# Designs tried in a protein design chat: miniprotein binders against q96jn8r1131to1294. Part 86

Target 1, 164 residues: q96jn8r1131to1294
Amino acid sequence: TLEFLENHGKNILLSNGNRTATRVASYNQGIVVINQPLVPQLLVQVRIDFLNRQWTSSLVLGVITCAPERLNFPASACALKRAAWLLRGRGVFHNGLKICEKFGPNLDTCPEGTILGLRLDSSGGLHLHVNGVDQGVAVPDVPQPCHALVDLYGQCEQVTIVNP
Below, E stands for the ipSAE of ESMFold2; O stands for the ipSAE of OpenDDE; V2 stands for 0.75 times the mean of E and O plus 0.25 times the DockQ between their complexes.

## First folded at step 7 (miniprotein)

Design V17 (at its last look DockQ between E and O 0.89; V2 from the best seeds 0.00; counts 0 for: pae E 8.8 > 1.5)
Fold by OpenDDE base, look of step 8:
Structure V17 (fold): chain B 164 residues (1-164), chain A 83 residues (1-83)
Amino acid sequence: as target 1 above (164 residues)
Amino acid sequence: SKEDLAKKLIELYKKALELVEEGASYEEIRKLLEEVVKIAEELGDEYLIDFAKLALEEFEDGDLDLLRYYIELALEYAEELLE
């Protein structure tokens, strides 16, 4: 069963069998990591449950290749300086560096109810899915094992892991 | 304006990096980074606030490499906001 790990950002409250993450304070400290590592053809999906429009940024999606159980999470996933591939807005980032300018939809403008998915293909390419539609390869070769990461940042106050 | 604030923030970050390279006093650099935090808060941008606070924290902790890292993140982000 896919769940969020107990090691999470300071402002996160887990519920629903650790399948729902809620940021209960401020706009940051909202990083969560899914327990099972991504393996080829496994589609991991989260649904945006609630947005708070007083903020401007929104959730960040991505993967980490370090041990998630021992990771000390910074206030924002974008502050991770190693072992991180992230999708923010329309950009793809690796350890803070932008490696793609425009990819998929703008995550900052995804409405409530949007289902976002991550999937590794057989070649190690990381795919983004939006409402079940494969948006293509965001990262061509991701080291394995890796874990899906969601940063409940800015507007995004709640997400839930959903089955495909 | 927000654009003016962003430009000022960029200017101060570049100045901070210069002062670090020149071996300027701790207090001079610290005050500059604190001003960046204030500007970021005035802008109200989540990432700029976080990066500014992280930069200041790392500087106070004596980790200049991480200071540079967060400044670079902030500069890249701020410049994108101006595009």
Scores: ipSAE 0.637, ipTM 0.875, lowest interface PAE 0.8, mean pLDDT 95
Fold by ESMFold2, look of step 8:
Structure V17 (fold): chain B 164 residues (1-164), chain A 83 residues (1-83)
Amino acid sequence: as target 1 above (164 residues)
Amino acid sequence: SKEDLAKKLIELYKKALELVEEGASYEEIRKLLEEVVKIAEELGDEYLIDFAKLALEEFEDGDLDLLRYYIELALEYAEELLE
């Protein structure tokens, strides 16, 4: 059963059987992690439920390759100093440093209702899905085990885990 | 202007790194990092504010490696904003 872990950013409120995460304050402190590691046949999908367009930046998606249950999360996923591979805006980041300028669609412009997905392929490649459409390999060889991470940053105030 | 503030923020971060490497006084570096926080708040950019506050916190905690890490993130991000 896919759920957000109880260890999360301090501005997050979990609901709907821990399948919905809401950022209830400020613009940051909104990191959530999926409770099961990614495996090649597992597609983790979240729907963007609510956006506050007063901000310019939006959610960050990615994976963390260290154990998330007791990790002390920073205010923003982009401040993770190790064990992190992130999709932000159009770029791909490893441990806070940009490694690809332009990979897929701009996450800062995704509207409410967008369904974003993450999965690993059999070679350890990390794929982004947008509304069911595979965008290709963002990161070619992610160490396993890893967990999907969502940072409800800036515009993004609520996401819900949905079935593929 | 926002561009002038962003350029000032970049300049101050680079100066902070120099002062740390040269062994400047704690208070000199701390005051400089506090100025960076104020500039980031004036710019109103969420990431610049987060990185500035994290840099100051890590400096106050004595973690110079994390201080350098957050400054490098902030510099890369600020340069992207000027494009």
Scores: ipSAE 0.012, ipTM 0.323, lowest interface PAE 8.8, mean pLDDT 86
Fold by ESMFold2-Fast, scan of step 7:
Structure V17 (fold): chain B 164 residues (1-164), chain A 83 residues (1-83)
Amino acid sequence: as target 1 above (164 residues)
Amino acid sequence: SKEDLAKKLIELYKKALELVEEGASYEEIRKLLEEVVKIAEELGDEYLIDFAKLALEEFEDGDLDLLRYYIELALEYAEELLE
């Protein structure tokens, strides 16, 4: 059973058996992490439930390789000083450095109802899935164990874990 | 203009790093970081606001490594905005 961890950003409220995350204030402090490590056979998916057009940036997702249970989350995932591979807008970032200029759709413009998925292939490549469609390898050779992370940043105020 | 504000923010961050390395007064550095927060808020860019506030917070907490880290992130981001 996939759930969001109880350790999360301070503006998050979990509901629906910890499968729905809602950011209840501001535009930041909205990081959530999946409770199970992302292993090659696991597809983790979240649906964008609600977008607040007051803000201009939107969700970030990716993986971290540190233990998330007691991690102190900063205001945004992009501020993490831990080993992290993040997808923001159309960019792919590793530890704060942009490693790919354009990958997949622009995450800042995905509408409500979009289902975003993360999966590791057998070679450790991190894949993004958008509405069930594999976008390809965003990051090769992700170290394990790693954990799927979603940052409900800016416009994105609610996501729900959905099964394949 | 927003471009001029972003350039000013970059200039102030570079000055803050110089002051930290020189061992300048706590109040001088804090005031400069507070000015960066105000410029970021005027720009209205969510990431620049967060990085500026995180930098100030870590400076006030005495964590100069995290201060430098957040300034570095802000500089990379702001320079991308200007491209």
Scores: ipSAE 0.729, ipTM 0.863, lowest interface PAE 0.9, mean pLDDT 91
ESMFold2 (binder alone), look of step 8: mean pLDDT 87; pTM 0.835

Design V18
Fold by ESMFold2-Fast, scan of step 7:
Structure V18 (fold): chain B 164 residues (1-164), chain A 83 residues (1-83)
Amino acid sequence: as target 1 above (164 residues)
Amino acid sequence: SKEDLAKKLIELYKKALELVEKGASEEEIRKLLEEVVKIAEDLNDEYLIDFAKLALEEFEDGDLDLLRYYIELALEYAEELLE
């Protein structure tokens, strides 16, 4: 039932029933958003399908608290000024400012086949899951409603929504 | 070196913020922002390139608040590269 929204970055092509997102050009303009709000205990997972080693940065994931259906996405998720909590590299960012330096694995080095998950706990804490392992609370008290976002940035050219 | 390019990028951004603050000529500010784009491309760092281009786009649109925002993002990122 989970799908990527038809509103996405301009370099994205959706396939596989809108469950696979491919960035077909450049290194940016690759933001996708899940079609349902991230409600407590819903685990949203994506698998890294293809990495292009021409680039050095890789995917970013997190949540936005604005309505995504008509949002004009910037070139990268990190350019979102308001209503965004993002995991990039080893950092946690709120509206472009780093709020944690070292959280979980370095997302710029996760290999093809890695499964990354986002989940809200009952207290509104945002968790990152890596290959089924809960990394802990990256962001406490995320406002509701919020929506899971993946930015196919740099190396990451394809992801697919998967279930456990 | 890449470190020298990053330091120059930081200096140019700080100069751009000074010029914006004092209401300097649009052409002077534009030239600085265009130079930053070239340095970011020479550094071949995807985030520095995107922030530089976004800053220039917002300047052309007359949105000085977003211009400052993207410069601040770029400065924080570039200073982290030097650590």
Scores: ipSAE 0.418, ipTM 0.751, lowest interface PAE 2.1, mean pLDDT 89

Design V19
Fold by ESMFold2-Fast, scan of step 7:
Structure V19 (fold): chain B 164 residues (1-164), chain A 83 residues (1-83)
Amino acid sequence: as target 1 above (164 residues)
Amino acid sequence: SKEDLAKKLIELYKKALELVEKGASEEEIRKLLEEVVKIAEELGDEYLIDFAKLALEEFEDGDLDLLRYFIEIALEYAEELLE
């Protein structure tokens, strides 16, 4: 049973058995982390429930290789300097630096109802899934253990974990 | 224009890095970083605002390594906005 960790960004409220995360203020401080390590072949999925068009940026997702239970989360996931691999817009980022220009769809334009998934393959490649469709390897050779992270940034004010 | 504001923000960040390297006064560097925050807020870009505030916060905490880190990622982001 997958849940969001109780350690999260300060603007987050968890509900629905810690399976729904809502950002209740501003545009930032919305990082959440899945409660189990992302082990090979585990598909972690979240659905975009609500977008607020007051903001221009949107959801970021990816993995971190540090222990998340006592981590002091910054205002945005993109500010993490702690072994983080993130997908923002169409870019792939490692510890704040862009490592790929164009990968998958533009995350800033995904509509409400979109289901986004993260999965490690048997070789440690991080895959993005969009509405059940594997986009391919965004990041090769992710160190383990790693933890799936979602940043409810900008427009994205609510996500819910959904089972495959 | 927003393009002019982004260019000004980039110039101020480059000046801040120069002042840090030269060991300039804390007041001079703080004033520059505060001006960057104001420009980022005027631009209204969420990432530029957050990076500017994080840079200022780390400067106040005396963490020059994190200050340089946040300036570096802010510059990369701002330069992409101009592309």
Scores: ipSAE 0.626, ipTM 0.818, lowest interface PAE 1.3, mean pLDDT 90

Design V2
Fold by ESMFold2-Fast, scan of step 7:
Structure V2 (fold): chain B 164 residues (1-164), chain A 83 residues (1-83)
Amino acid sequence: as target 1 above (164 residues)
Amino acid sequence: SKEDLAKKLIELYKKALELVEKGASEEEIRKLLEEVVKIAEELGDEYLIDFAKLALEEFEDGDLDELRYYIELALLYAEELLE
């Protein structure tokens, strides 16, 4: 059963059996993590439910390789000091450094209803899926175990875990 | 003008790092970090605001390693904005 962990950013409210995450304040403090490791053959998907266009940035997706159950989350995933690989806008970032440009669609412009997925292939490559379409390998050789992370930043105020 | 604000923010951060390395007064460093927060808020960029406030908080907590970390993140981000 995929759920968001009860340990999350302070502006998050979980509902729908911990499958829906809502950011109830501001534009930050909205990090959530899936409750089990991302293992090969597991496709984790979230749907963008609500966008507030008062803000300019939007959701960030990625993985972290530290245990998330008691992690003290920063204001945004981009400030996270633990080993993290993040997709923001059209960039791929590792521990704050941009390692790839123009990967997939611009996450700052994905509309409500977009389904975003993360999957590890058998070689440890991290794939982004957009509305069921594999965008390719964003990050090769992700260390394991790793955990899928969503940062409800800026415009993105609600996401829901969706079954494949 | 927004580009000029971003350049000024970068200059103030670099000056703050220099003052930290030289062991300058806490008052001088705090004043620079507070100015950076004001510039970030004027720019209205959510990441620059967050990084500036985190840097100031770590400075007030006396954690210079965390201060340097957030300044480096802010510099990388701000320089990307100028590209």
Scores: ipSAE 0.432, ipTM 0.748, lowest interface PAE 2.3, mean pLDDT 89

Design V20
Fold by ESMFold2-Fast, scan of step 7:
Structure V20 (fold): chain B 164 residues (1-164), chain A 83 residues (1-83)
Amino acid sequence: as target 1 above (164 residues)
Amino acid sequence: SKEDLAKKLIELYKKALELVEKGASEEEIRKLLEEVVKIAEELGDEYLIDMAKLALEEFEDGDLDLLRYYIELALEYAEELLE
């Protein structure tokens, strides 16, 4: 059963059996991590439930290769220095440095109801899925084990894990 | 304008890095980093605000490697805003 870990950003409240994450304050401190390693064949999906138009940026998602259960989360996932590969806007980032300028749709413009997915292929390539459509390989050769991460940043105040 | 604020933020960060390299006084560096926070808040960009506050926090903790890291992230982001 996929759930968000109890270790999460300070502004997060988990509900719905730890399958819904709500950011209850500010625009940051909203990092959540899936409770199981992302292994080949596993498609982890979240639905954007609520966007607050007060803010301009939106959610970030990706993977980390460090153990998340006791990790001290920074205010933003983009501040992670610990073996993190992140999708923000249209960019792909590794430990805070941009490694691809344009990949997939702009995550800052995805509306409520959008379903975003992360999947590893058999070669360790990280794929982004948007409303069921594979966007391709964002990051080749992700080290394993790795864990799916979502940062409810800016506009994105609520997400829910959904089944494929 | 937002473009002018972004340019000012970039210039202040470059000055901060120079002061760190010169071993300037803690008070001079803190004052400059506090000015960057104010400019980021005026610009209203959440990422730049977070990077500015994290840079100042790491400076207060004496972690110059993390200070440089957050400044580098902010500079890359701010320069892309000017495209």
Scores: ipSAE 0.048, ipTM 0.499, lowest interface PAE 5.3, mean pLDDT 86

Design V21 (at its last look DockQ between E and O 0.83; V2 from the best seeds 0.00; counts 0 for: pae E 4.9 > 1.5)
Fold by ESMFold2-Fast, scan of step 7:
Structure V21 (fold): chain B 164 residues (1-164), chain A 83 residues (1-83)
Amino acid sequence: as target 1 above (164 residues)
Amino acid sequence: SKEDLAKKLIELYKKALELVEKGDPEEEVRKLLEEVVKIAEELGDEYLIDFAKLALEEFEDGDLDLLRYYIELALEYAEELLE
């Protein structure tokens, strides 16, 4: 069963059998990682449960290719100096550098109830799914193994892993 | 204005980076990074605040490679914000 790892950002509280992550303070320190590698055809999905409109930025998600179990997470996923591919707003980022300007919907404006999914295709392409709809390949040829990451940043204070 | 604050933040970062490469006084670099944090907080942008605080933290830890990395992230973000 998919769960969030016990190693997470310092402002995270896990509940619901480690399937719900809540950021309990501030706007940052909210990184969580799925407990098993993102292998081809595995669809990992999270639902946005609660948005705090006090903040402007919102959820970031993507993959990292380093081992997450003992990783010391920075304040935001976008600060990771690791092999990381992230979706923030409408952009696609590789280790902090924007590699695509407009991909999929604006993640900063997704409402509560939105289900966001990550999946690798057979060629190692990373796909974003939004409410069950495949947005296409955000990143080609992701190195393996890789791990799905969600950053409960800014407005996004709670997410829950959902099964298809 | 917010645009003027962002331009000042960029200027201070570039000066801090130059001083670090020259091996100039640590106190002068610290003052520049502290001013960047203050400006980022005035701007109220979450990413600029986080990058500024991370840069200062790594400077205090003596990790100049991470300091440069966070300054470069902040510069790219701030310059794109101005466009």
Scores: ipSAE 0.651, ipTM 0.830, lowest interface PAE 1.2, mean pLDDT 90
Fold by OpenDDE base, look of step 8:
Structure V21 (fold): chain B 164 residues (1-164), chain A 83 residues (1-83)
Amino acid sequence: as target 1 above (164 residues)
Amino acid sequence: SKEDLAKKLIELYKKALELVEKGDPEEEVRKLLEEVVKIAEELGDEYLIDFAKLALEEFEDGDLDLLRYYIELALEYAEELLE
């Protein structure tokens, strides 16, 4: 069963069998990591449950290749210096560096109810899915094992892991 | 204006980096970073606030490598906001 790990950002409250993450304070400290590592053809999906529009940024999606159980989470996933491939807005980032300017939809403008998915293909390419539609390869070769990461940042106050 | 604030923030970060590289007094760098935090808060941008606070924290902890890293993140982000 896919769940969020107990090691999470300071402002996160887990519920629903650790399948729902809620940021209960401020706009940051909202990083969560899904327990099972991504393996080829496994589609991991989260649904945006609630947005708070007093903020401007929104959630960040991505993967980490370090041990998630021991990771000390910074206030923002974008502050991770190593072992991180992230999708923010329309950009793709690797360890803080933008490696793609425009990819998929703008995550900052995804409405409530949007289902976002991550999937590794057989070649190690990381795909983004939006409402079940494969948006293509965001990262061509991701080291394995890796874990899906969601940063409940800015507007995004709640997400839930959903089955495909 | 927000644009002016962003430009000022960028200027202060660049100055801070310059002082760090020169080994100038820590207090001058501290003041710059504290001012950046204030500007970021005035701008109200979540990432700029986070990067500024992280930069200041790392400076106080003496980790200049991470300080540079967070400043670089902030600069890249701020410059994108101006585009």
Scores: ipSAE 0.776, ipTM 0.917, lowest interface PAE 0.6, mean pLDDT 95
Fold by ESMFold2, look of step 8:
Structure V21 (fold): chain B 164 residues (1-164), chain A 83 residues (1-83)
Amino acid sequence: as target 1 above (164 residues)
Amino acid sequence: SKEDLAKKLIELYKKALELVEKGDPEEEVRKLLEEVVKIAEELGDEYLIDFAKLALEEFEDGDLDLLRYYIELALEYAEELLE
């Protein structure tokens, strides 16, 4: 069963059998990681449950290649460097640099109820799914093993793991 | 205006980066970074605030490589906001 890992950002409260993550303070310190590494054809999906319009930016999705069980997470995913590939706003980022100008939707505008998915293809390409629709390859060759990561950033205060 | 504040923030970051590359006195760089934090907070943009605070923290810790890294991230992001 897919669950959020017990090691997470300081402002996260896990519930619903560790399938729901809520950011309970501030706008950051909301990084969570899925407890199983991605493997080909495993689709990890989360639903955006609650957005707080006090903030302007929203969640970040991505993958991390460091072992997450004992990692000391930074305040935000933007401080992760070579260990992460991130989908942020309209772009794809690695090592803090934009490596793809525009991919998929603008995550800062996704409404409550949006279901966002991550999977690897057989070549190690990272795919984004939006409401069940494959957006194509965001990152062509992600090192394995890697784990799916969500940063409940800014507007995004709650997400829940959902079945494909 | 928000545009004027963002332009000022970019100007201060560029000046701070120049001073760091020249090895100028820590007091001048610290004052510039503190002003950047203030401007980022007035703009109310979460990424500008995070980048500014991270830059100041790395400066205080003496990690000039990470300081440059966060300044460059902030400049790229701030210039995209003005596009």
Scores: ipSAE 0.128, ipTM 0.559, lowest interface PAE 4.9, mean pLDDT 87
ESMFold2 (binder alone), look of step 8: mean pLDDT 84; pTM 0.807

Design V22 (at its last look DockQ between E and O 0.81; V2 from the best seeds 0.00; counts 0 for: pae E 5.6 > 1.5)
Fold by ESMFold2, look of step 8:
Structure V22 (fold): chain B 164 residues (1-164), chain A 83 residues (1-83)
Amino acid sequence: as target 1 above (164 residues)
Amino acid sequence: SKEDLAKKLIELFKKALELIEKGASEEEIRKLLEEIVKIAEELGDEYLIDFAKLALEEFEDGDLDLLRYYIELALEYAEELLE
């Protein structure tokens, strides 16, 4: 069963059987990781439950290839300098470096209720899904194993893992 | 006001890159980076705040390549905010 790991950002409160993550303070310290690595047949989906529009930026999605159970998370995903591929705003980033200028929708403008999904294809390509619609390959050939990561950043204060 | 702060930050980011390129004193670079953090906090943009703080941290760690990287990333982002 898909759950957020107990090891998470310090401003996160897990609930709903560890399927819901809420950021309870500030705008950062909100990194959560899905407990199972991605495999080609697995679609990990989260629903944006609650946005606080006083902030200007919003959630970050991505994957990490380092072991997440005892990882010491930085304050925000943008500080991950190793083993990370992130979707932020309209861009795709590898270890803090922009590798694609525009992919998929602008995550900073996704409304409450948006369902965002991550999966690997058979070639190791990372796909983003938005409300059930495959946006294509964001990152070709991601090393495996990798885990899905969500940073409840800025506007995004709550997400819930949902079944495909 | 937010637009004015973003324009000021762009100016300061460019100054920081110039100081780093010419090998200015640590005191001069630190003072500028601290001013950048202050103005980013006043502007209230989360990514500019994070990039500015990361730049100052990399400066204190002595990693000039990462310092330059975060300033350049912040500059690009700030220019997008004005579009």
Scores: ipSAE 0.078, ipTM 0.534, lowest interface PAE 5.6, mean pLDDT 88
Fold by ESMFold2-Fast, scan of step 7:
Structure V22 (fold): chain B 164 residues (1-164), chain A 83 residues (1-83)
Amino acid sequence: as target 1 above (164 residues)
Amino acid sequence: SKEDLAKKLIELFKKALELIEKGASEEEIRKLLEEIVKIAEELGDEYLIDFAKLALEEFEDGDLDLLRYYIELALEYAEELLE
């Protein structure tokens, strides 16, 4: 069963059998990682449960290629060095470099109830799914093994893993 | 305005990199990084606040590579914010 790892950002509380992540303080320190490597064709999905409009930024999704079980997470996923490919807003980022300016919907404006998914295709391409719809390849040729991560940043205070 | 604060942050981050390269005193660099954090908090942008605080934290930890990395992230972000 897919669960969030016990190693997570310090503002996270896990519940619902480690399938729900809640950020209980501030706007940051909200990184969670899925407990299984993202293997080809596995679709990992999370639902946005709660948005706090006190903040302006929101959820970041992506993959990390370093081992997450002992990683000391920074305040935001975007501060990760070398090992992360991230979707923030409408941009795709690797090591702080924007590699695509407009991809998929603006993650800062996705409403509560939105289901976001990550899937690796057989050619190593990372796909974003939004409410069941494949947005295409955000990142080609992702190194493996990799792990799906969600950063409950800014507005996004709660997500839950949902099955396809 | 937010634009004026972002421009101010860009100038201060560039000054911080200059001081680091010149080997300025620990107290001079710390004072500048503390000012950067205050201005980022006044602007209220979550990413600029986090990058500024991470830069200060790595300076206190003596990790100059991560210090420069976070300043460079902040500069790229702030310049995009102005576009």
Scores: ipSAE 0.711, ipTM 0.859, lowest interface PAE 1.0, mean pLDDT 91
Fold by OpenDDE base, look of step 8:
Structure V22 (fold): chain B 164 residues (1-164), chain A 83 residues (1-83)
Amino acid sequence: as target 1 above (164 residues)
Amino acid sequence: SKEDLAKKLIELFKKALELIEKGASEEEIRKLLEEIVKIAEELGDEYLIDFAKLALEEFEDGDLDLLRYYIELALEYAEELLE
C-alpha cells in the first residue's frame, strides 16, 4: 500500500497508517515522500485536508530521483538542488530552476478537498491530475525510479494519500 | 505596504549581488543579508524568508555560488509577486 516514509520533514507527524501527514509547527519543514516509486500508469493521489490561511503559499508536489530513505530534507522543497522536479504555484521547477512558467492550476489556490495526483506515462512523462482530471505532462522524460514528494508548505497543513 | 517591502527586498538582493561581485567586506555583506532576512520576515512571505535565510546560511558557510543561487531565486520569486 502507498504510505509516507518515516524519513520526513521535522515538523511532520504521520498518522492513519502513515497515509496522513500533518505539519504541526511553523510553515515549513514539511516534506514527505511516498514509499513506492512511481511506475508507469500508477496514479498516486493526495487530498488536501486542511489549509491555514494565515500563510500565502501552499503545497509543492513533485518527484525526486535520489534515494528517499537517506535524504536529508531541507526546510522547503525549493531548496532541493538536485534530482528534483517540482510543481509550485503554476510553475514547474527542476533543481530550483523554473522550466515552465504556466502549467495547470495554481497550487497555491487549491481549496481543501482538492485531490492532486501524479502519474508517469509510458514515455516517462509526469502527469498532474487534479480531482481526477489529467492536466497533461508537467515534466517530460523523468528519470526512473522516482518517488512522489509532497511539501506541506505554507497554508497546507495536512494531506492524506487517497486511492484512485 | 507589502508591495513596497517586496520592492525593497529586490533592491537589497541586487545590492547584495553587487557587493559580492566587487569583493566587499564580509561584515558588510553579512549585515546586508541579515537586514534582508528581517525585511523578509516583516513582509511575511514564506519563500522570501526561506530564500533569505538560505542565502545567509550559504554565505556563512563560504559558498558564494549557492549564495548567488538563492539570491537569484529570491529575486525571480519577488519579481513574480509584483506582477
Scores: ipSAE 0.591, ipTM 0.843, lowest interface PAE 0.9, mean pLDDT 95
ESMFold2 (binder alone), look of step 8: mean pLDDT 88; pTM 0.854

Design V23
Fold by ESMFold2-Fast, scan of step 7:
Structure V23 (fold): chain B 164 residues (1-164), chain A 83 residues (1-83)
Amino acid sequence: as target 1 above (164 residues)
Amino acid sequence: SKEDLAKKLIELYKKALELVEKGASEEEIRKLLEEVVKIAEELGDEYLIDFAKLALEEFEDGDLPLLRYYIRLALEYAEELLE
């Protein structure tokens, strides 16, 4: 079954059989990665459990194509220099470069209870799902293997992996 | 104002890049990067704070390519704030 890897940002505590991630300090150092590669048609979903409105930014979703098991995570996913495709706010980013200005809803404003999903289609297109609704292709031609990543940044202090 | 602070942060980063290319003293560059951290903290923007601290850390580690990378991220982000 899907779980968060035990290699994670230093402010993360895993619980619920490694299916719940809680950021226990600050606003950063909250990166978690799913324990198996994102293969075509696998839908990985997380629910936003808790938002701390002391902060203004929120959760970031995406994929990395490097091996995550021993990776030293930076303070935020957006600082990753290589092998990273990320959705932050309304933007899509590849290795720190904005490649799409407006895609899907603003992730900084999604409320508690929102379910966010990542899925690869058969052509390697990365899709974002929001509360079960496919937002379309955020990133075409993602290299494989790739790994789903969630950054519990800013407001987002807890997420839980959920099945459909 | 926040706009004035963001503009100042951009100016200091551009100055830091010039000093790095000219091989200026480590103390001079460090002080400039430390001032950028202070301005980012005064702005209160989480990404600007993180990028400023990462830039300073990479400078202390002598990793100039990664220093330049974090400065680029910070500059792009700060320019978006001014839109």
Scores: ipSAE 0.614, ipTM 0.808, lowest interface PAE 1.2, mean pLDDT 91

